# VHH binders against q9y6x5: the designs that were tried, part 369

Target 1, 379 residues: q9y6x5
Amino acid sequence: LPPKLLLVSFDGFRADYLKNYEFPHLQNFIKEGVLVEHVKNVFITKTFPNHYSIVTGLYEESHGIVANSMYDAVTKKHFSDSNDKDPFWWNEAVPIWVTNQLQENRSSAAAMWPGTDVPIHDTISSYFMNYNSSVSFEERLNNITMWLNNSNPPVTFATLYWEEPDASGHKYGPEDKENMSRVLKKIDDLIGDLVQRLKMLGLWENLNVIITSDHGMTQCSQDRLINLDSCIDHSYYTLIDLSPVAAILPKINRTEVYNKLKNCSPHMNVYLKEDIPNRFYYQHNDRIQPIILVADEGWTIVLNESSQKLGDHGYDNSLPSMHPFLAAHGPAFHKGYKHSTINIVDIYPMMCHILGLKPHPNNGTFGHTKCLLVDQWCI
Key: E = the ipSAE of ESMFold2; O = the ipSAE of OpenDDE; V2 = 0.75 times the mean of E and O plus 0.25 times the DockQ between their complexes.

## First folded at step 16 (VHH)

Design ha187 (framework vhh_8dlx_2)
Fold by ESMFold2-Fast, scan of step 16:
Structure ha187 (fold): chain B 379 residues (1-379), chain A 119 residues (1-119)
Amino acid sequence: as target 1 above (379 residues)
Amino acid sequence: EVQLVESGGGVVQPGRSLRLSCAASGFTVSSNWMSWVRQAPGKGLEWIGDIYYGGSRFYNPSLKSLVTISRDDSTNTLYLQMNSLRAEDTAIYYCATGKDLDSIAFDIWGKGTLVTVSS
């Protein structure tokens, strides 16, 4: 009886891959559902920040996951790696699985989505898997579908995260058509498997399914490196995050560090925190450092060394190469509808509407997703 | 003509392993979801597991640790590997698929292969 939603993320799935490669299974999904061709993500265009924005509807400065590596100036805490389980880092927002569990007598289920193995505001996903990249897609899918069918209170919100095509995008670069074709075909096959499993279990007709991603990917090169050691001596600052957005904590006067950096390379912008462009919504949080360096698309910031990454992300969120897509199918969605663009923060209030939940205050605009939904009208 | 032919059954002692084969003709196993199902004497059909065209595998939870489904796309053959066989595994084993990729019904079946587990 209550509506159900499965949210699936394929990390690093650039929107224009849909135009440049064949996806027969995804196209069949879209034919009977909806496609948003571009999703404008939040800055910085990295995995943890954008995955948390999808489920909170908030900019990074508001939800507090501002990078994959962080330092909080007030508490003096360091975010040690992407698997940090300290609720402190996640408690500045309320993700949808917590909202789902607190507003209604409902359960949530999670297979590897960032934050779901952490108690947030003393609430952890009802069913979850501790993050482990070695766990197969089929095991994640098996657990999710088992929980959707065999839970009390019923699971009404479920998430599934997969690391590809991001890992291969970094390794080969998005311009490697041979390797990317192989990787993307495998993802399309996994989408086919997902649909067939839901059909076999009798879930397909009554389940809302969203397939999306957190960011895209751009081509990098050994010819496009910014050596930070050529700009400033290590004794003047602590490095909190490196590339393509460097987070600088000065050990000396902030203005002196800024002056050493501001003219060092024509391929990066150097910002004092208060001068970070308003359009980034990346300023009002203690975890954003006093100086931020933003590399131009395809440029890598290094410390007197080469980079093995042939693809990367984290760049300006206005870049189409950083944009993912969104496809959806189910009783809440129109059939055969294509939409141009939404903001990634718009996904949260749309999901709350589908589930009948009152959203927490957020930066999304429900009006932007109305055309996707059968119970709403476009303007 | 579309057909499935199971083979590899026989008498086997408890605790041993056995691999069953299912040869497909008239269609390709890599483009269809495939299933293994068994029927013990005097009992109904019991689902063993599926392999989907993308390679994802799903098993009956009561059997998951004891069986593995695989396929060889070059020989158009589906396999069921069974380990630690017990007397209760005595059954006729069938491979099956639907006519269409979107079908959830088993429309195409083999004749089955008998497995007898006895000492």
Scores: ipSAE 0.000, ipTM 0.472, lowest interface PAE 10.5, mean pLDDT 89

Design ha189 (framework vhh_8dlx_2; at its last look DockQ between E and O 0.89; V2 from the best seeds 0.00; counts 0 for: SAP .68 > .668)
Fold by OpenDDE, look of step 17:
Structure ha189 (fold): chain B 379 residues (1-379), chain A 119 residues (1-119)
Amino acid sequence: as target 1 above (379 residues)
Amino acid sequence: EVQLVESGGGVVQPGRSLRLSCAASGFTVSSNWMSWVRQAPGKGLEWIGDIYYGGSRFYNPSLKSLVTISRDDSTNTLYLQMNSLRAEDTAIYYCAKGKDLDSIYFDIWGKGTLVTVSS
């Protein structure tokens, strides 16, 4: 039988939640599988970019989803969470479900993973749900497991996406132990639901399951605000993305805009596009705007109106608060093995290996995940 | 003492609705996999549906449109709502607790409650 893989994402699950809260179901999952304690995600540390990096193995500059909000100056198109269906934005890369689906006797399924409801390279997942935040986990779980169990050709790759604990992290802040305990308890229970359902269907023993996330969450405060209106007139630029990484499209001379912003706050770095640090791998794409503002951890870039978020993400990808985790279980993985760190782009070549797919050129390093896999040598 | 106690059964006319209760003692319903099953006279056990840890519910496809499982954490009680009852729904209805995530069997059963659908 062809290998099967289910990729699950709980949005905004910060890695250190595992150390600070109890997860009986997830810990049981880990006990019988593997854990990567910290996954270094891609810059910027936002939802759409990082989810696409997971399934492409590419940095944002390479796969072209460079933010949750984007603007293309040539076509004058806009991208946002409410406007993400144009293949134009996704076609700069080939996600793994497309690669998988183009193989013989295989199909792909998706429950609301970013990009899965869009025809990419004229290929859309054989089974998918249109994104709808109102759809319960139960319904998503029911559909994904039904497809895994009853499809022809068989579903060999599936994705499942859930919006928590990201939404709650934004609302309460990651340091709110009372509210976050409740939220994370629910997440753990949902993991229990997933495992139980797979076992009840007889899928558990033969299915590879990866549970991961796209980014973490940092605590924000009304006392840590950077007001751009104090530094530059709003008429001088168009804001493409705001916080904590602002994408600035100047309406006047770029140098003038830069000069007005460069000293706006000691808690914000201002970069011309060509001066963006190389370590971000966030330069070589036309969708990256001429000026980027990067707020320090926990600082929020605002205009005249104040942000209501007590938590946020999108900051420097070297910050531990931005890092998610990865856990996995199945015939491809060891049991009871823990690994310290990998890069988020390393997940793609690993998944390709598990599924027996030839990976497209990517930025991942297969060697980083070899120790997780039973069929590989680990030094 | 660990136990499950079903209630709410009785004689009901066809087309009517009925809600069964299952009161748990000695363990927390929301922390366990719970199920409803029934046994009609002269027949084997029939699975009705499950409710899992996070509240996810799954039903027998043959009965899905007619049943709803729920729970109340504050009272530690499991419920089975049945609508549009038919004569063939006459059975003893049981609630059961799953053993754990590592086992696919029930370790605790109620004694059952009889539901008779008759004109």
Scores: ipSAE 0.888, ipTM 0.953, lowest interface PAE 0.4, mean pLDDT 96
Fold by ESMFold2-Fast, scan of step 16:
Order: structure tokens, then C-alpha cells, then sequence
Structure ha189 (fold): chain B 379 residues (1-379), chain A 119 residues (1-119)
């Protein structure tokens, strides 16, 4: 029987939360497993891009989910709704559940992971839930564990996504210790629910489980706003995405739009597409707009309104505040091992190795995750 | 002292609803997984359902549509709501606490509360 893997994401779980709050259930998980203290995510440090990078091993310019709001200049299609189910947006890569299902006698299951309710290359996860943020963690857990325990052909790859602590991070900001303490205690209790349920069903000892996240969170303020309307009139451009990375589609000459923006704020970098730093790997895709604005950490780009967000993400991926962590437990993983840093694109080839799948070409490096695995030597 | 005390049992007519309570002392309900189990006269124990740390609930499939488990963390109390009661639901109802965070076994049981469903 092939190995099994459950991949779990708690959206917006900043790595240093682990050092500032107590997580008894997560610490018990890590004690008999592995911890990667920082995962360097892809730029833009947003939900859809990073969730798709985890399951494809590709930078955003390669997998095509370049933001949570996108415009494709070639086809003139718009993506701005998290429930948009057009396969066009997702077809530039092959996610791991599709690869898993191409193997003989294997199924995949999904509880809300971005992209799993969309047929990609004419393949949809064998078991899935249509995305609905109102569905409880309990219902997602019940479905995923039922499918892992009682599927034919067997589910060998499963995913589980939860919107917290991202939603609360936006609402309260990561520096609100009182509210974040309550939210993070709830997350730890949900991790406890997951482990307890897997043990009750007899799945725990033979299942590989990865708990990770897509990005972190940084504190924002009404005192740190960049008003685009002070720089340039709406008639000069179409706004594809706003903050903290603005995607600008010029309606006039690109150079004129660039010149109006480039010195507008000391807290924002303005790039022509071809001048975007190579380290971002955010350049070679038709969905990346001709001008990209990148706000400094904690600054919010607005159009003449106050932002209600006290926390945000999307910033430079070199910022530790943008980094999630990765914890894992199961027969493939060492017990009690800590690793400092991996790249988020490294998760995909590691998962393919655990499942015995041949990975599609990707930007990850298997060598970066070798020290986590019992069947590998890290020297 | 660590203990569980069930209450709310009694004689109830078929088709009616009943809510049982389980008061915990010496530990917090929300920090443990908790279970409801029943025993009909002359029969073995039958699992009803569990509630875990974060509030996730799992039920015996034979009973799922008829029961709801909940807790009130402020009063440290576990509840079992039963609807559409049948004569076959006549049993002593127990609440139980999981032994340790990583355990699938019980260490503390209440003494039980009797529910009799008859006309």
C-alpha cells in the first residue's frame, strides 16, 4: 500500500508566533516530528500565490497565480473572486493532487485548499469541498479523515485549509497580544482536534502530516498610508491589485505613468515590469502588470479612504514577518529534529518523494529538505 | 478532587427531547477530550459521541441525527442534547474524560444518570 500524506495549512501563521505564544498541542506534534523554523515564501506573499507554490513547487511567474487579483493581458480575462472556478488561471502548472491521481490506484482528497475545487488539466481532486469560508473546521476535519479512512481507491494525498489566524491578523494586527493570544490558543486547540481524531481512527502512526502556512503578518496603521490619488489620476491607469503590491495597467504611455508614480512616496518602490528585482522571481508572466508598486513593510496603499486593516501581508518575501513555519510528523520524518530555513517551493519535491511520485519540473531543491527525512542523509 | 457528575435524567415520553448535563471539577473540560457513553439494561457500553479540545464533535453514525454534544467553558459543563427519544434510548448515561492529551483511553467516568423512555 502506498504512503499517505495530509497537508494542513493555517492561513497567515507567522513563524515567530511560535516563540511569543504557547502551543502545547503543536509542541507535542513537533516533539515527535520535525520543525522548520522559517519557510521563505514566494513573492507576492499572498494566499493564492503561496498555496499554489506549495503544491506545484513553482514561483508565481511559472505557475500563473501571481496575485489574489489578476488580469491577463493576452486573453483580457479578470480574476478577483476567490470562488472563480475558471481552469484558465490554474492550468499553467500541475498541482500534486493531479500528479497523485495520474498514478495507478490513487485518490486525492481536499478540504478547501485553494484550487482543489477547480478541474486543472481536466483533473479535479477525487474528493473535495467547494470553497465556503462558513464551513467549520469540524466539518472539514470530519470529511478529510472520513476520506482518508474509507476511500476506494485509497486516498494517499489529502489537504486541509483553515482561514485563521489570517482573518484575525488582518482585523487586530499581530501586535494585539490579547486578541492574538485568544486566536492562537484556538488554532492550537484545533491542531489538538486534528491529532486526537487521527489517533481515534488509528491513522496517526502510519500517516505523514505536514502543518504549514502560506505567509506571516505585519502590523499596519492609519499613520502609514500611501494615497495613490495624490500621485496620479484614475484616468491614467486601470488598477488590477491595490495593496501592499499595486498592479498598474497604464491607459496612457507607460513611461508617463511610471514618472508620476516613481517619487510619490518614500515608503513605496515603483518598478517597470522588466526592472522588478530578479530575487523576487516575479517577471515572466502575462498576468504581471507593466508597473508594480511595492509598499514598505507596514505601509498600506489606498485611494482616498482609510484602510480598516490593522495587519497585512504581500510584502517583500525577505522579511521575517512574512515567513511561515513548517512542522511535520509521521513515518517519513525524523523525531525531534529542528531545521532553520527552507524555501516554500522545496515542499513540493519533498512531498513527491514521500508519496513515491515523479515531480513535474519545479523550482524546489530536494537537498534542502533531506535532513527532515528518515530515508535520507543530510550531508 | 477530579470528578464528573451527570444530571438531567428521568422519565420521558417517546418523541420528546432531553438535555443531560455533566459538571466537571478538578480539571477544565476544554483542555481535554470528552465523551458520552450509555449502557442499556443488561447490555454493554455504547459510545454516543466525543467533543475535542477545539470543539470538534464526532458521533456514533447510528445516533448522529438524534444527538448533539456541546460544552459551556465558562461553567465547565458538558451537555448531551437528545431529540426524538425512543424506548430503546432507555439507559444509564455516562460522561467520561480522556486520560492524557495524546491518549485514546478514558481515566475519569461519572456515576451516570438514568434516562427512562416510556409512556
Amino acid sequence: as target 1 above (379 residues)
Amino acid sequence: EVQLVESGGGVVQPGRSLRLSCAASGFTVSSNWMSWVRQAPGKGLEWIGDIYYGGSRFYNPSLKSLVTISRDDSTNTLYLQMNSLRAEDTAIYYCAKGKDLDSIYFDIWGKGTLVTVSS
Scores: ipSAE 0.733, ipTM 0.905, lowest interface PAE 0.9, mean pLDDT 92
Fold by ESMFold2, look of step 17:
Structure ha189 (fold): chain B 379 residues (1-379), chain A 119 residues (1-119)
Amino acid sequence: as target 1 above (379 residues)
Amino acid sequence: EVQLVESGGGVVQPGRSLRLSCAASGFTVSSNWMSWVRQAPGKGLEWIGDIYYGGSRFYNPSLKSLVTISRDDSTNTLYLQMNSLRAEDTAIYYCAKGKDLDSIYFDIWGKGTLVTVSS
């Protein structure tokens, strides 16, 4: 019988929070398992794209979820975090829960991981919750553990998603030590609830658990605003996404729009689609707009207003502030091992290996994660 | 000194509701996982439910619709709300503290409070 795997995401959990705050429950989890201190995520460093990259092993240009807000010019369709259920957007890739539950005598379960309530390739997670941010962690945990413990055919792959510390990181900023300490203590307590429940159900020794995140968080400031209305009349373009990576669909000549924007701020890079740096792997999809604007870390692109976010993400994926961590525990993993870095796309082939699944073509490298696994010869 | 003290028991009519309290001293309730357990006359211990570090709660399936566990961090007190009480709910009710952060065992029990459900 293949091993079981639970994949958990705490949204917006910046890697260096582990060093700067107290996590007794998470540190105990890490001590008896493995830690990857920095996970290099995919550009843009936003929620939907990175969660889909984890479960497909693909860059955003390849899986088609290229931002939290998208427009497809051929079909005239719009995607947003409030309008994300059309399978059209998700069908350019096959996520691991689809591959898993199509195997003989296997099923998949999901508590709100992005895409798990969508019938991707006419296949929806075997057990799932419709996304609703008002549903408590307790209810998500209850459902996941019930499905792991009682399903026929057995649930061999399960996902659990929680919105914090991302929501609070946006609200307070990562530098607000008082508020972030309270938020992160609550998250550590919820990790304690997860581990305690798995132990009480007798699942802990034979279940592989990955705790990770999609991105980090950087501090924003009222003093670090880039005002687009100062550089270009809003009538010259359609705004598909705003900050920190703006997606610009020109209404007039593209070169003219580019020229109006290119010197707008020394704290923003302006790219024609064909000039987007190759290291972003963010060019070869029709959903990527003709012009993108990439703000420097901590800078916010705004229209003619003075208010600001206190924390944000979506910036260049080379920035340490954008990087999450990965921790794992279970029979597939070593005990007490720390690894410096992997790419977020590497998680997919590792998960496929643990589950005994043949991975679809992807951008991950299994060799990058071999040292985490007990059944692999570590170089 | 580490202790748990249950209160709020007594005689109550069938169909009524009752809230039990468990006052903790020598430790913080919210830093531990906590449980309610009962023992009916002539029977073994019956698990009622747990509340964990972050507030997640888990109940005996046979009692889930009848009970609610809560805690008040400002008074360091655990509560058990029981509704639609029946004669078979007559028992001594205990609260208990988990041994360690990652243990499945209890190390501290209260003395119990008697609930009698009778006409």
Scores: ipSAE 0.638, ipTM 0.879, lowest interface PAE 1.7, mean pLDDT 93
ESMFold2 (binder alone), look of step 17: mean pLDDT 83; pTM 0.830

Design ha19 (framework vhh_8dlx_2)
Fold by ESMFold2-Fast, scan of step 16:
Structure ha19 (fold): chain B 379 residues (1-379), chain A 119 residues (1-119)
Amino acid sequence: as target 1 above (379 residues)
Amino acid sequence: EVQLVESGGGVVQPGRSLRLSCAASGFTVSHNWMSWVRQAPGKGLEWIGDIYYGGSRFYNPSLKSLVTISRDDSTNTLYLQMNSLRAEDTAIYYCAKGKDYESIAFDIWGKGTLVTVSS
């Protein structure tokens, strides 16, 4: 029987939540599986970019989903929200479900993972749900497990996405222990539901399951705002993305816009595109704007308005608060093994190995994940 | 004492609705997966549905349109709502607790509550 993999994302699950809150179901999952304590995500530390990096193994400048809001200067197209179905935005890379369907005569299934309801290189996930945040975890779980159990050709790669704890992280902030305790207990209970359903269907022993996330969350405050309108007049630029990484398209000379911005706030770094730090791997794409502004951790860029967000992400990917974790269980994985850190781009070549797929060229390093796998020599 | 006690059974007319309760003591319902199971006279056990830790519910496909499982964590009580009852729904109704995180087996059962659908 071909190997099978279910990839699960809980959006905005900060790695250190594991140390500050109780997760009995996740702890039981990890006890018989593996835990990577920190996953270093890609810059910018946003939902769409990092979800696409997980399934392509590429930095954002290479896969083309460089933000949740984008503008392409060559074609003059604008990416406006998570419901954009134009394949143009997604076609700079080949995600694993496409590779799974094209290299092997196998099926893929998806419950809400970003990009899975879009035809990419003329290929859409064999089974998918059109994105709708109102669809319950119960319905997503029912569909994904039904497809794993009843498909021909067999579903060998499946994805499941859930919006929490990101939505609550934004609303309450990660330092609100009472509200976050409630939210994270609910997430842990949903992990329990997932495991129990897989056991009840006889899938658990032969299925590889990865539970991960795209980014973390940091505490914001009304006392930590950067008012962009105090720096520069709206007539000088077009705003493509705002906070905490602002994407600026100048309407006048780029140097004049840069000079108005460069000393505006001690809590914001201003970069010309060519001066963006090499460590970000965020430079070589037409969708990256001529000037980017990067707010310091916990600072919010605003336009003459107070921010309602008590938590946010998108910040420097070196920050531990921006890091998710990865836990995995199944026949491919060791039992009871803990690993310190991997890069988020390393997940893709590991998943290709588990599924027996030839990976497309990518920025991940298979060697970084070898210690997690039973069929690899780690020492 | 660790136990489950069903209540709410009785005689009901065809086409009516009925809600059964299952009170748990000695453990917390939300820390376990729970099931409703029935046994019609002279028949074997028939699974009705499950509710898991986070509230995810899964039903016998033949019964899905007729039943709803819920729980009240504040009163440590499991419920089964039944609609459009038919004579074929006459049975002893049991609630059952899953054994542990590692097993699909039950370890605790109630004594059952009788539902008779009769005009």
Scores: ipSAE 0.588, ipTM 0.856, lowest interface PAE 1.5, mean pLDDT 92

Design ha190 (framework vhh_8dlx_2)
Fold by ESMFold2-Fast, scan of step 16:
Structure ha190 (fold): chain B 379 residues (1-379), chain A 119 residues (1-119)
Amino acid sequence: as target 1 above (379 residues)
Amino acid sequence: EVQLVESGGGVVQPGRSLRLSCAASGFTVSSNWMSWVRQAPGKGLEWIGDIYYGGSRFYNPSLKSLVTISRDDSTNTLYLQMNSLRAEDTAIYYCAKGKYLDSIAFDIWGKGTLVTVSS
């Protein structure tokens, strides 16, 4: 019988939440599984880019989902909605559910994971839900577990996405202990629901489960705003993405736009595309704009307005506040093992190994995750 | 004392609705998974549905839209709402507590409340 894997994402789950709050259900999961304390995500530290990196093992410049808002200079297309269903945006990579369906006679199932309601290379997840944030965790879980038990060919790869704690992180900020305590307790209870449902259906002992996230969250403030209108007039550029990474498409000479921006604020870095730091792996794609502004942690770029966000992400991926965690349980994983750090692109080749799939060329390193797996040596 | 006490049973006419209550003492319902189970005269136990820690609810498919499980965490009480009652719904109704976090076993059962559906 082929191995099975369920990949679960809680959007915006900052790694150090695990040290500052109690998670009895998640702790029970980890006790009999593995924990990676920090996952170094890809730049920019945004939802769509990092979710696609998890399932492709590629940097954003390679998989093409370079932001939640994009413009393609070659085709003149705009990614006008963060859930745009035009396959054009997603076709620069092959996500694991497509590989799962094409290499073996296997099915994939998806409850709201970014990209799973889009045909990619003419292949859509065998079972999926069209994205709708109003659908409860309960309904997503019910559909996933039904598909895991009642599919032919069998569902061997399943994904489950939940919008919290990201939505509350933005609304309250990660330093609001009262509100975040309530939100994180609810998430821990949902993890308990997940484990309990898998046990009641007889799935728990033979299913590999990964619980992870795409990014963290940092505290923002009305005292930490960068007013872009104070730097440059709107007539000089088209704004493709705003904060905390602004994507600038010049309407005039690029050098003139750059000169107006380069010394405007001590709290942002201004890069010509070719000068973007190599460590970001954020340069070689037509959807990366000619000028990129990168705000310092906790600073918000605005257009002559106040920001209502008390928390945000998208910042430098070297910042611990931007890092999620990874926990896993199942027959492929050791029990009670703790690991310090992996790269988010390492998750894809690990998942391919667990499922017995040949990975597409990717930026991950299988050796970084081998200590998590029972069939591997880490010495 | 650690216990579950069901109430709200009685004689009800076909087609009517009824809400059963289950009061918990000595533990917190929101920290445990809870179930409703029934036993018709001369028959075995039939599972009605579960409510888990975070509030996720799962039902016996044969009962579908006929039942709703809920809880009031402030009063530490579990509820079973039953609609469109039929003669075959005549049974003793029990609430039960899951034994441990991540367990599929029950360790506490109520005494049961009798529901009789007849004209």
Scores: ipSAE 0.361, ipTM 0.757, lowest interface PAE 3.4, mean pLDDT 91

Design ha191 (framework vhh_8dlx_2)
Fold by ESMFold2-Fast, scan of step 16:
Structure ha191 (fold): chain B 379 residues (1-379), chain A 119 residues (1-119)
Amino acid sequence: as target 1 above (379 residues)
Amino acid sequence: EVQLVESGGGVVQPGRSLRLSCAASGFTVSSNWMSWVRQAPGKGLEWIGDIYYGGSRFYNPSLKSLVTISRDDSTNTLYLQMNSLRAEDTAIYYCAKGKDLDSLAFDIWGKGTLVTVSS
């Protein structure tokens, strides 16, 4: 029978939460599987960009989902609604569920993963749920397990997305031990429910399961605000995205806008598009604006206002606070193995290998994940 | 046009329950952080609670046993359920939209709906 893989994401699950809180169910999952302690995500460290990088193996400049809010200067289109079904935004890459369905006539299933309710290259996930945040984790899991057992052609790739602990990370901040402990315990209980459901249905021993996340979270404060209105008048630019990476579309000469911004705050870096650091791989796409502002960790860019956020992400991807983890269990994975770090783009070629798929050209390096896999030499 | 319209206010007797509605147009409530805020006569704004685009709810601790925030994504409507109303709950109730998906900085506010708890 063909190998099967379930990819699970808990949005905003910072890697060091594993060191600071108790996760008995996740620890039981890991003891007979693998743990990657840090996953270095792509820049910008935001939800839609990183979720699409996981399933394409591409940097944001290559897959085209460059922010949660974006503008395409060539077509004059705006992306600002999470329910936007326009394939235009997603068509610059081929996600793994499309490849899975087109190679050897397999099925894919999806519960809420970004992009799975959009036809991409005229192909939509075989089984999917239209995005609806009101649908419980239990209902998402019930649908995924039903599709894994009752499909023809067989479902070999399935995805499951959950919005926490991101919401609580934003509201309380990651340093609120009392509130975050409560939220993270609930997530650990959901992981316990996932494992129990798979065991009850006879799926556990033969299914490969990856649990990961798109980014971390850092502490913010009303004492760490950058007021963009103190730097430049609104009449000089159109704001495409605000914080912590501001995307600026000039209405006047680009150099004049740059000069007004470049030394406005010691806690913000200002880049002309061509000067964005090469290490970000965030330059070669029409959806990246002519001027990008990057706030320092824990600083929030505002328009002459307060911010109620106590936590945020989107910052420099070199920051450990922005990194998620990856845990995995199943027949493809070693048991009781810990690995220090991989790049988030490395997940895609690893998943293609597990499923026996030929990957599209990508930015991942299969060699980085070889030591996780039982069928590979890593010494 | 991007707007929020509150409804369901009025004169209510102490001890009763009331549900307020907030109808959104020009954007989707499930794609934004949404809040309920009130202002009692002669007082400042008091935060009641928030609902995140992913459905997580956050409440003012002094009010959490008395209120519930919910939404109906199919009708693009936000709700505030209030129980055991008291005279001090007399206020204008507003709903507000965050600037983007993750934002707790609010850019769109409704005009408000008046709730009067009498005698």
Scores: ipSAE 0.192, ipTM 0.664, lowest interface PAE 6.3, mean pLDDT 91

